# Designs tried in a protein design chat: VH-VL binders against TBCC domain-containing protein 1 (tbccd1). Part 9

Target 1, 147 residues: TBCC domain-containing protein 1 (tbccd1), of Danio rerio (Zebrafish) (Brachydanio rerio) (a4qp31r305to451)
Amino acid sequence: PPGSRLVLMSQVCKQTLAKDSEKLNDVNIKLHRCSEAFIYLLSPLWSVTLDKCRNSTLVLGPVRTSVHIQSCENVRVVCVAGRLTIGGSFNCTIHSLTPTRPLLLPGNASLTLGPFHTQYPTLEDHMASAGLAVVPNLWNQPLLFGV
Below, E stands for the ipSAE of ESMFold2; O stands for the ipSAE of OpenDDE; V2 stands for 0.75 times the mean of E and O plus 0.25 times the DockQ between their complexes.

## First folded at step 1 (VH-VL)

Design u02 (framework fv_ucenprubart; at its last look DockQ between E and O 0.06; V2 from the best seeds 0.00; counts 0 for: pae E 14.8 > 2, off the site)
Fold by OpenDDE, look of step 2:
Structure u02 (fold): chain C 147 residues (1-147), chain A 121 residues (1-121), chain B 108 residues (1-108)
Amino acid sequence: as target 1 above (147 residues)
Amino acid sequence: QVQLVQSGAEVKKPGASVKVSCKASGYTFSTSYYMAWVRQAPGQGLEWMGLINPSGGSTWYAQKFQGRVTMTRDTSTSTVYMELSSLRSEDTAVYYCARGEYDFWSGFDYWGQGTLVTVSS
Amino acid sequence: EIVLTQSPDFQSVTPKEKVTITCQASQSIGSSLLWYQQKPDQSPKLLIKYASQSISGVPSRFSGSGSGTDFTLTINSLEAEDAATYYCHQSYSSLPYTFGGGTKVEIK
């Protein structure tokens, strides 16, 4: 069922990955210890977790549930997501469209939040598929938890 | 397997304080999980109290308990504590610790067995 | 804060019958809805996450549906062991993360 599958991308280093396959639809993505990477996952996704990534750029298709960024450095993330959480991260930039207030967890420094500004040909269809077609964008209204 | 084991039942007088413990095992204590406290008065529903991040000890308390509740952790023993002061009869309840993930979307997947706290004169 | 209203408060149901419990949110919460089961003298147990996603180890007779403001927990064929109180729980952007008032299901 949707949200039951996990795809782990670990130690993607010094390379560009671009995927837009139906195999990614409603899949949980975990990016672990990626560095100097450009990663494009242009499909409707269930959830995305970035853990201990650095010096990387992530462009994501719509994420139905949440994007979680943890312990990252110098990472740029572009995403439409139901929920955004960021913790323990330094010098990261997130361009997002999210109908919920971003949750800033402890340990962050030098974060930049901005609005979603990217598009690709099937984005609107993907947003509809992910249930995010017509939602408000609260990218600039973060909540601080334990900060 | 994941287990949350809480301290035993407490009987307190009004105005006193109570400190309940929750010892976690079966997973890495200070990773991608928070610990929540939820209480339940006799015959009543569940009431959200707050969260603590075992990694660093950051807390968030429900407004109702602000100034009266303190959540702490001991990473060396993988134990979380919830202290409630200025106890009233209305604080009589079973208190639960519950494990949750960082983004709070997946719910509380493991719960302690509960600790009954009785406040009576 | 977001208020979750459950209905009904109580059901007495014959085994093998279908049970339907509803949870209505005071505002849209997307899919940020959980369901818990609490049997007498036990701790709550997570049944459903993301409004409709099953939890490992939970019998397939339990299912969840809904999005936005209206959600439903369904027990397709009630078993005697399903006698319990069921709670919905929201984890949307508004804090605190509140619970519904609960629905007690008894075996007739």
Scores: ipSAE 0.190, ipTM 0.776, lowest interface PAE 2.5, mean pLDDT 93
Fold by ESMFold2, look of step 2:
Structure u02 (fold): chain C 147 residues (1-147), chain A 121 residues (1-121), chain B 108 residues (1-108)
Amino acid sequence: as target 1 above (147 residues)
Amino acid sequence: QVQLVQSGAEVKKPGASVKVSCKASGYTFSTSYYMAWVRQAPGQGLEWMGLINPSGGSTWYAQKFQGRVTMTRDTSTSTVYMELSSLRSEDTAVYYCARGEYDFWSGFDYWGQGTLVTVSS
Amino acid sequence: EIVLTQSPDFQSVTPKEKVTITCQASQSIGSSLLWYQQKPDQSPKLLIKYASQSISGVPSRFSGSGSGTDFTLTINSLEAEDAATYYCHQSYSSLPYTFGGGTKVEIK
């Protein structure tokens, strides 16, 4: 069932990884301690967590539920997501389309938020599959927790 | 073993600048750790000045020091620098570099020995 | 920015007795509180992280507790080498991460 599987990608280092397989459809993704990597996951995903990633670029297909960015440094993320949450992160840039206010948890510094700005051939179909085809974009209205 | 070695004590006049170095050894510089600068005036507590990510050189400065502090690094020598300009007598302090993980919740696990900067006429 | 208020500023305690140091945050910081020890003419040393988690190599007589706004560092049987100034430090939310004013502990 959708959202029942977890794929852990740990210590992806100094490489470019691109996946657009239907095998990733509706999968929970955790990227852990990735460094100096360019990662493209161009499938409709269930959730994505970035944890302790550094000096990397992530381009995600539409994420049905949430993108959580935690303890990251110098990371660029491009995503469409139901929710966006960022905590404990430094010098990160997030370009997003999200219908909920981005949630900024404790421990962030030097974050840049911008609008979603990328395209790939099946993007619109993937957005529809993730329930995000026609939603407002609230990228510029973050909600601060505990600040 | 992890070691942070700072440059020696300095005496400066008001209006001058000081540049303190902090050389890291015993771990892979510019991976999982940032470097913070914390100062302590004589007989007083600790005051966080800012931090630098050694790999990319990105920085954050506390508002009190914005415009007067510059933090840089040289990855080839595993060294970070803190430069404080327009010195005033109240800037007399011991200046520490301190290493922290990017989780921020683990605190500063290693500190330099401190650099005394004295600002007097 | 978050203000940390330590109490007391100073205490003189007989050896083997319990020392209690408090730190109060101006807003809730969850468990994002650390404790440091600084002996005279030395740099600070990390004792406790995440309010109550032990650091390898720190004697077990040191413990931390609390969450939200009220935190405590406890030295359950004071040793002579524990004479120092103790600082709380918060790492909550966005920078800056502030320090408490310090508590100086002396052996009586």
Scores: ipSAE 0.006, ipTM 0.500, lowest interface PAE 14.8, mean pLDDT 85
Fold by ESMFold2-Fast, scan of step 1:
Structure u02 (fold): chain C 147 residues (1-147), chain A 121 residues (1-121), chain B 108 residues (1-108)
Amino acid sequence: as target 1 above (147 residues)
Amino acid sequence: QVQLVQSGAEVKKPGASVKVSCKASGYTFSTSYYMAWVRQAPGQGLEWMGLINPSGGSTWYAQKFQGRVTMTRDTSTSTVYMELSSLRSEDTAVYYCARGEYDFWSGFDYWGQGTLVTVSS
Amino acid sequence: EIVLTQSPDFQSVTPKEKVTITCQASQSIGSSLLWYQQKPDQSPKLLIKYASQSISGVPSRFSGSGSGTDFTLTINSLEAEDAATYYCHQSYSSLPYTFGGGTKVEIK
């Protein structure tokens, strides 16, 4: 079923990784301990979690449910997502298009939020596939949790 | 200093293939930058042909050129190539390579000098 | 395919005059619009990105504005070195990326 598969990308280091395969359609992605990397995942995804990533840039295809960023440092994320949550992260920049307010969890410092301005081949089709084609963007209305 | 240096002018007969090169210098070739190919027929406007990610070799081609265009790279020489087959007189144009930034579609900040390809009988 | 319509096709302008070039998209593209300058026998040069963001090294007399379907490039006071063809470029839909037809600006 859609949303049941997990793809783990661990220790992607000092490289550029670009994937746009149909095999990534509706999958859950976990990126763990990636460093000095440029990662492009240009498919309609189910969810994305970034954990303990450093000095990296991530460009994501539309994410149906959520993008969760945890314990990251010097990371840039570009995404369209149903929800965005950020916790425990330092000196990160997120350019987003989200129909819900970004949720800022405890432990963040020096975060920069901006609007989504990026695109790629088939983005419009992927937006539709993820249920995000006709949604408002609340990137500039973050909600602080526990502060 | 970022430079993109292209191969020299070519004269081809209809039905032939041409392969244009673009050598990059002044930055880390296989990292955060993509390379596009854009052509311009004499007295005409700019026409996008396609894009290559030098790091992984992934390519995206304009539908008009699919089946005739192939983009490749050689990371050891920091060079990208654009090969166009089944040439017609309408393919007479200056062909440019251009560098795009990591945020994928933010525009082309450095351009090669252009390669004139003339298709004549 | 997103079609970009530029106007005017050609403009002959006296030095120091203000030049306005319009680019209209066939559908909304947000702010995913760029402007390039191409001088005779030269490669294009990026002038403006994201509809209105300046590029380092480009003179301040060049500015961009607009969003959605209607965009403009303004040259506040035309200089002799500004004689060139100007192209808008949409990066919203990537298959194909499209350019406007170009606007040629000449000095009278």
Scores: ipSAE 0.006, ipTM 0.499, lowest interface PAE 14.3, mean pLDDT 84
ESMFold2 (binder alone), look of step 2: mean pLDDT 90; pTM 0.921

Design u03 (from u01 with heavy chain D100E Y101S W102Y S104Y E105D Y106A Y109I; framework fv_ucenprubart)
Fold by ESMFold2-Fast, scan of step 1:
Structure u03 (fold): chain C 147 residues (1-147), chain A 120 residues (1-120), chain B 108 residues (1-108)
Amino acid sequence: as target 1 above (147 residues)
Amino acid sequence: QVQLVQSGAEVKKPGASVKVSCKASGYTFSTSYYMAWVRQAPGQGLEWMGLINPSGGSTWYAQKFQGRVTMTRDTSTSTVYMELSSLRSEDTAVYYCARESYGYDAFDIWGQGTLVTVSS
Amino acid sequence: EIVLTQSPDFQSVTPKEKVTITCQASQSIGSSLLWYQQKPDQSPKLLIKYASQSISGVPSRFSGSGSGTDFTLTINSLEAEDAATYYCHQSYSSLPYTFGGGTKVEIK
């Protein structure tokens, strides 16, 4: 069923990784300890978790449920997501389109938030597939959660 | 005050297993801090073994220890465990737990160390 | 795996002199390098994070510099309590994290 598959991308280092395959449709992505990387996952995704990633740029297709950023540093994330949570992260820039308020968990410092501005040929179709085609953008209304 | 308190010294025979504990206090254990295990053989340098996220229980092991090491946690007692099996004489070392800080993966708080001696 | 090479292995230094310890990485690691101090029969203590960032409670005589492959830890005026072994640690690649071989600093 949709949302039941997990794709683990670990130790992507000093490379550009670009994927737009239908095989990534409705999968959960976990990116773990990626460094000095440019990662483009241009498919409608179920969820994305970034854990311990550094000095990297991630451009995501629409993410139906959530993007969770944990313990990252010097990371830029560009995403459309149902929910965005950020914890334990330093000097990160997130350009987002989210119908819910971004949640800022404990441990963050030097975060920059901005609106989603990216385009690619199948973006509108992917937004529809993820249930995000006609939604407000609350990127500028983060909620501080915890301390 | 943040502290990590480890279990006491162990003497094991080759082929046995050892399980070392590390009890955390002074902070919320199931927060975003990871816990690492680092060992040091007598007169030698530091060797990273792996880490555990106490919140979800996810683990990452150095390839050298894959198949022999298991890291677990008990959130009710704020304790992490490191079990090393199929012990050899070269596993004689002081084993440290260390708290990994956010962002920089710095080991900011260390346990006092547990000496494990493997001898016949 | 990323190999960290420290030099020198051993240094005997007169009090108040400047101590310089170098750490060379086998590939570029950006600024993902940390320094630790370990005194005899004690656990390591964090001195410097992210190549050059200070740690609360660490004396200002300790400083770090460098990026890419070449890093330096400096103790600008050595004190008796600084006799210890110093280790660099890279956090750029986590499988495995690696440490340098250590530099032992003794007081003359």
Scores: ipSAE 0.006, ipTM 0.520, lowest interface PAE 11.8, mean pLDDT 86

Design u04 (from u01 with heavy chain Y101L G103E S104T E105G F107M Y109V; framework fv_ucenprubart)
Fold by ESMFold2-Fast, scan of step 1:
Structure u04 (fold): chain C 147 residues (1-147), chain A 120 residues (1-120), chain B 108 residues (1-108)
Amino acid sequence: as target 1 above (147 residues)
Amino acid sequence: QVQLVQSGAEVKKPGASVKVSCKASGYTFSTSYYMAWVRQAPGQGLEWMGLINPSGGSTWYAQKFQGRVTMTRDTSTSTVYMELSSLRSEDTAVYYCARDLWETGYMDVWGQGTLVTVSS
Amino acid sequence: EIVLTQSPDFQSVTPKEKVTITCQASQSIGSSLLWYQQKPDQSPKLLIKYASQSISGVPSRFSGSGSGTDFTLTINSLEAEDAATYYCHQSYSSLPYTFGGGTKVEIK
């Protein structure tokens, strides 16, 4: 069933990882402790969580529900997502297209937010598959939330 | 059966160095598990020292031990080492290795512990 | 560093009594809290992950709850084999990960 599978990607270090497999369609992705990595996951995804990643760049296909960034440092994320939440992170840059306002949780410092501007051949089809084909972009309207 | 087997007890003089080993078996040494080192002084609580990623050899140390601790691994023998230098009486403790799933604090398998005694 | 404060530091409990141990974090850590059990002269054993999730092979009388800064470990009906020191542990921040000071539970 869609959204029930979890793919764990841990310790991707000093590598370039590029995947566009249909096996990633509608899966939950957890990326944990990736360092000095360039990660491209170009499929329609259900959710993505980044935890304790450092000095890395992530380019994601459209994410239906949420992208959650936690305890990351010097990370760049490029995504289209239903929701974006960022907590405990330092010196991170997020280029996003989100129909909801990005949520900034406690513990962040030195964050840069920008608009999504990435293209790949199947992007429009993946956006439709994730329910994100025609949505407003509220990347520049973050909310400070929580304690 | 997953096991972590540590080297035997050590007695050292102040100013010396000690190197404790931790040999892993029963799982793929370098895929999803980091190795953490945790110490416990007699009658005291647990203190986290740091961790190593056996896959690439990357290490992260608690600031208190930075400059005195070195963690290394040998993938051919599935062994992790923790070396602590400039020993003081306060370093008398049981030193544990523990495998940590994706550095989440999920330490499901621990070594038996190595007692290091620092005395004159 | 994130400081974890456990209370009580010691309790003596009759068999089958309910035991509660609290752990307070100096700042919010979400649900990034684990509980460990250590019996005398033995290595620690993982009891609870992510504040409230069970571990395979751990008796159901152990449960965890809480989020943010306040966490509780409950032993619903204490058995003799539960005499041990219990530690909370956080892995929310990169360095250093920290343990609480421990709570010693003895059978009276």
Scores: ipSAE 0.005, ipTM 0.517, lowest interface PAE 14.3, mean pLDDT 86

Design u05 (framework fv_ucenprubart)
Fold by ESMFold2-Fast, scan of step 1:
Structure u05 (fold): chain C 147 residues (1-147), chain A 119 residues (1-119), chain B 108 residues (1-108)
Amino acid sequence: as target 1 above (147 residues)
Amino acid sequence: QVQLVQSGAEVKKPGASVKVSCKASGYTFSTSYYMAWVRQAPGQGLEWMGLINPSGGSTWYAQKFQGRVTMTRDTSTSTVYMELSSLRSEDTAVYYCARSGDYYEFDYWGQGTLVTVSS
Amino acid sequence: EIVLTQSPDFQSVTPKEKVTITCQASQSIGSSLLWYQQKPDQSPKLLIKYASQSISGVPSRFSGSGSGTDFTLTINSLEAEDAATYYCHQSYSSLPYTFGGGTKVEIK
């Protein structure tokens, strides 16, 4: 079913990776220990997890369920997502459109939050595919959790 | 014509490592095509090991091989490598490289490399 | 992991007869299923992609059908050159991609 497939991108280093393939539709993405990278995943995604990524920029197509950022440093994320959670991360910038309040888990420092500002061909269609076409944006109303 | 040419047969002892090469020709090596590694034990079926993107070097490994498989590429020679460490007798198999397209179809295959692990 | 179950595991068929091979997935995979042919001592060869899409250079007697969990490869009129083992492959989940156990087809 949708949402059961996992694509693991491990140790993507010193490169630009751009994908907009239909084979990424409704998949779970895990990016693990990526560094010095620019990663564009411009498809409607099911979920995205960033774990231990450094010095990288991620531009995501709409993510139906959640974007989870854990233990990242000097990372910029641009996303539309059902839910956003950030833990253990330092000096990260997230530009988001989320209908739910971003959750800030323990261990974060020097986070910058901003509104989603990106555009690409087919974005509107991808937002509809992810169930995010007409939703409020609560990017500026984070919740602190676990203190 | 697209062609994948693999290195020759190897005989290894348990605990050793083996590194198999796959040289691509007939297309632009670092485009939208990935390269997969698939093995087949004698008389058995096909088993996927992992995938590499030759453009950036990103890799995806089957959990069964995680920690003992490493896939790399050399863009100057249009070659991908698969190294398998801590070899066991059950690793005796023909190892194939295969080009992976947009539907993750494996459309062109190397001729296979027989790796025999025996004491 | 997604398990692919092929049936039958072996089939002996008279030339010109229709051959049907099935592949059942343990969960829905949409149309992300492929078929390969492997002749003895040769590398596999792609026959069908995305459940039913033809591959250039593959004879028209090969066709694929199905979606979700049940898939079929059909050889409309078996030729002697079609004696081989046939494998299905799911590309829905990349960790791991999995293959069916194979179906050996030989000529009577």
Scores: ipSAE 0.000, ipTM 0.486, lowest interface PAE 17.7, mean pLDDT 86

Design u06 (framework fv_ucenprubart)
Fold by ESMFold2-Fast, scan of step 1:
Structure u06 (fold): chain C 147 residues (1-147), chain A 122 residues (1-122), chain B 108 residues (1-108)
Amino acid sequence: as target 1 above (147 residues)
Amino acid sequence: QVQLVQSGAEVKKPGASVKVSCKASGYTFTSSYAMAWVRQAPGQGLEWMGLINPSGGSTWYAQKFQGRVTMTRDTSTSTVYMELSSLRSEDTAVYYCARTYDSWGYEYFDLWGQGTLVTVSS
Amino acid sequence: EIVLTQSPDFQSVTPKEKVTITCQASQSIGSSLLWYQQKPDQSPKLLIKYASQSISGVPSRFSGSGSGTDFTLTINSLEAEDAATYYCHQSYSSLPYTFGGGTKVEIK
């Protein structure tokens, strides 16, 4: 079923990882300890988690449920997502389109938030597939949760 | 039934460019498969050059070839092209196109063209 | 980039004997390792996918094993038609795709 598969990408270091395969449609992605990397996942995704990534840029296709950024440093994320949560992260820049308020968990410092600005040939179809084709963007209304 | 047929051998002078074609047949060209280019210098191993997604036209190139390689496709003829510019003698190699497919999220080269020999000599 | 180191670079083997080829990755790649066979003046042919999974049409004498950083291709009983160069390939990160240096197998 949709949303039941997990793809783990660990230790992607000093390289470019680029995927736009239909095999990634509706999968859960976890990126762990990626460093000095440019990562392009240009498919309609179910969820994306970034954990302990450093000095990297991630450009994501639309993510149906959530993008969670945890314990990252010097990371740039470009995404359309149902929900965005950021915790324990330093000097990160997130350009997002989210119908819900970004949730800032404890431990963040030096975060920059901006609107989603990216285009690629199948983007509109992928947004429709993720249920995000026409939604309000609350990128500039973050909610601080806890300390 | 399923085939990748490449263009014929080329002889080029240093500084020239070469454009190799790879025509697919027997499957849906714009499906979930991508197309990679891999070269092999005489007596040497396999070296990946880059990848193109025929459906959207997105390309990804190996750092070594960035700035010199261009991959394109024509969906009406089910053909992928690889153009390499500023040729040097060390670019003498057999150039292969290879169909890629995913298995559990990872890509494999399951079908290869017959190869195109490109010779660069003065 | 992930570096794949193959050993040995050359083997000369009598017919019907067992051949083993190893491939070592510079970092863990799980089971995202493939094996290809290339005969002289021919395109490579996929033999094994995902470290140990068989390919339809490939003789059962070919098998793969391993995970993480250490992988092995085994030919249980070498036939004359198996004289070729064998390459390992990783697609763990998908880019860049990297290959081992190759192992040439000759029949005595």
Scores: ipSAE 0.007, ipTM 0.513, lowest interface PAE 13.5, mean pLDDT 85

## First folded at step 4 (VH-VL)

Design s06 (from r11 with heavy chain S102F T103D W104Y; framework fv_remtolumab_arm2)
Fold by ESMFold2-Fast, scan of step 4:
Structure s06 (fold): chain C 147 residues (1-147), chain A 119 residues (1-119), chain B 107 residues (1-107)
Amino acid sequence: as target 1 above (147 residues)
Amino acid sequence: EVQLVQSGAEVKKPGSSVKVSCKASGGTFSSYAIGWVRQAPGQGLEWMGGIIPILGIADYAQKFQGRVTITADESTTTAYMELSGLTSDDTAVYYCARDYGFDYEFDYWGQGTTVTVSS
Amino acid sequence: EIVLTQSPDFQSVTPKEKVTITCRASQSIGSSLHWYQQKPDQPPKLLIKYASQSFSGVPSRFSGSGSGTDFTLTINGLEAEDAGTYYCHQSSSLPYTFGPGTKVDIK
């Protein structure tokens, strides 16, 4: 069933990883302890979680449910997602298109938020597949949780 | 199909505690936040607190701080709300509700758990 | 905390009439207001999110408008199944707060 498969990317270090396979359609991605990495996942995804990643750049195809960033440092994320949450993170930059307000959890410092402006050939089809084809962008209206 | 299924009705004595469960099915539990809202007989809705299971972070309304604890178990896709020091003022229907990906709107609700506090 | 007030408290309405419910916030909440319908002995059901966006499966007769402190829910052509209590909810800041509710009965 869609959204039931998990792809775990643990300790991706000092490399560039690029995937655009239809095998990633509707999968959950977890990236754990990745460092010095540039990661492209250009497929319609179900969810993406980043945990304890550092000095890395992540460029995502549309993510149906959520992108969650936790305990990261010096990370850049470019995404279209139903939801965006970031906690415990330092010196991170997120360029997003989200129909919901980004959620900022406790522990963040030096965050930069910007709009999604990136394009790739199948983006519009992937946005439709993820249920995100016609949505407003609330990237500039973050919510601060636990204040 | 997304569903939140809550534990059954409880009858409790004053001074005791109650723990209500909310089991999520039909979706990805860790990608969502779960809030708890109560409703006293004939009254409106009152937010108690919520949890983001993927982070283990919970937040509570000031009125309930010190009495309420909200937890989650990702292995069983279940959220819990425990309320201690019960009085008759805590007689209410308790609902869990899902934040669709962390933006504080409640898109799916549990069926409710009736908690009655009486001698 | 942000206080929400609703008017009217009660409405008895003839089928096919237009119903207007207002929600006022004690401070500006942008567009972070959501509307729910609750029928007796049932949980609330989301109707409108972010002031004006319809939730999936909600009949087109329901619409929302407003921003800042003043918000309106409109039911254009009330049906018998629409009897219930309507609540507004703000998500602009914690703690989340709800309006006191507006009960809509069918005559």
Scores: ipSAE 0.000, ipTM 0.500, lowest interface PAE 14.5, mean pLDDT 85

Design s10 (from r11 with heavy chain Y100W S102L T103D W104Y; framework fv_remtolumab_arm2)
Fold by ESMFold2-Fast, scan of step 4:
Structure s10 (fold): chain C 147 residues (1-147), chain A 119 residues (1-119), chain B 107 residues (1-107)
Amino acid sequence: as target 1 above (147 residues)
Amino acid sequence: EVQLVQSGAEVKKPGSSVKVSCKASGGTFSSYAIGWVRQAPGQGLEWMGGIIPILGIADYAQKFQGRVTITADESTTTAYMELSGLTSDDTAVYYCARDWGLDYEFDYWGQGTTVTVSS
Amino acid sequence: EIVLTQSPDFQSVTPKEKVTITCRASQSIGSSLHWYQQKPDQPPKLLIKYASQSFSGVPSRFSGSGSGTDFTLTINGLEAEDAGTYYCHQSSSLPYTFGPGTKVDIK
């Protein structure tokens, strides 16, 4: 069923990884300890978790449920997501389109938030597939949690 | 085979703008970034910026911020570098080069475009 | 920005000699250093990537070594076609920077 598969991308280092495969449709992605990488996952995804990634750029297709960023440093994330949470992270930039307020968990420092600015040919179809086709963008209304 | 083919030589007046094109083949646009590097006569190489075409994400060297714009047209697999406010210091050969995401080596280079800014 | 320095500036070499070119970074860049060859009126060509990995089609006489701040390009048995300018390039952080170049000429 949709949302039941997990794809783990661990220790992606010093490379550009670009995927737009339908095999990633409705998949949960976990990126763990990636460094010095540019990662493009241009499919409608179920969820994305970023953990302990450094000096990397992530560009995601629409994420139906959530993008969770934890313990990252010098990371840029570009995403459309149902929910965005970020904790324990330093010097990160997130360009987002989220219908819910981004949640800022404890431990963050030097975060920059901006609106989603990326375009690719099938983006609108992917947004519809993820249930995010016509939604407000609350990127500039973050909620502090525990701070 | 991978090829980057650039537009022809330009002669420009001070204060004008120049737009150089770089047509890529061999799957470059779907998987790689394109950087722009210039070389003044008898001088070394200077990075100006780059773009990841499928994402429209560009990055620039601080020296050129505000004067340079790098764009890409996926339908024609062509990247562009536009430099405004030209002075004689901008006389150089301008190269496009393929890299794997704005932090990697340049594996293939265009033939170069000579831009001369008239006195 | 990270500054790269190269030595020597210029080297005139007889064929078959061993040529050593060094590149030093102003701060540690790990192994994110690449070497290019540029012949007159031609674009640069990649020789060595990530300090020590040969690019496809590059003759085996070219090799690279080093890490951190000190890097070396070696040409073991210089050939006449190797005349040109050699540049190092760091990709550890933006902006990318290049060394000033080392010109190698054949006697």
Scores: ipSAE 0.000, ipTM 0.489, lowest interface PAE 14.5, mean pLDDT 85

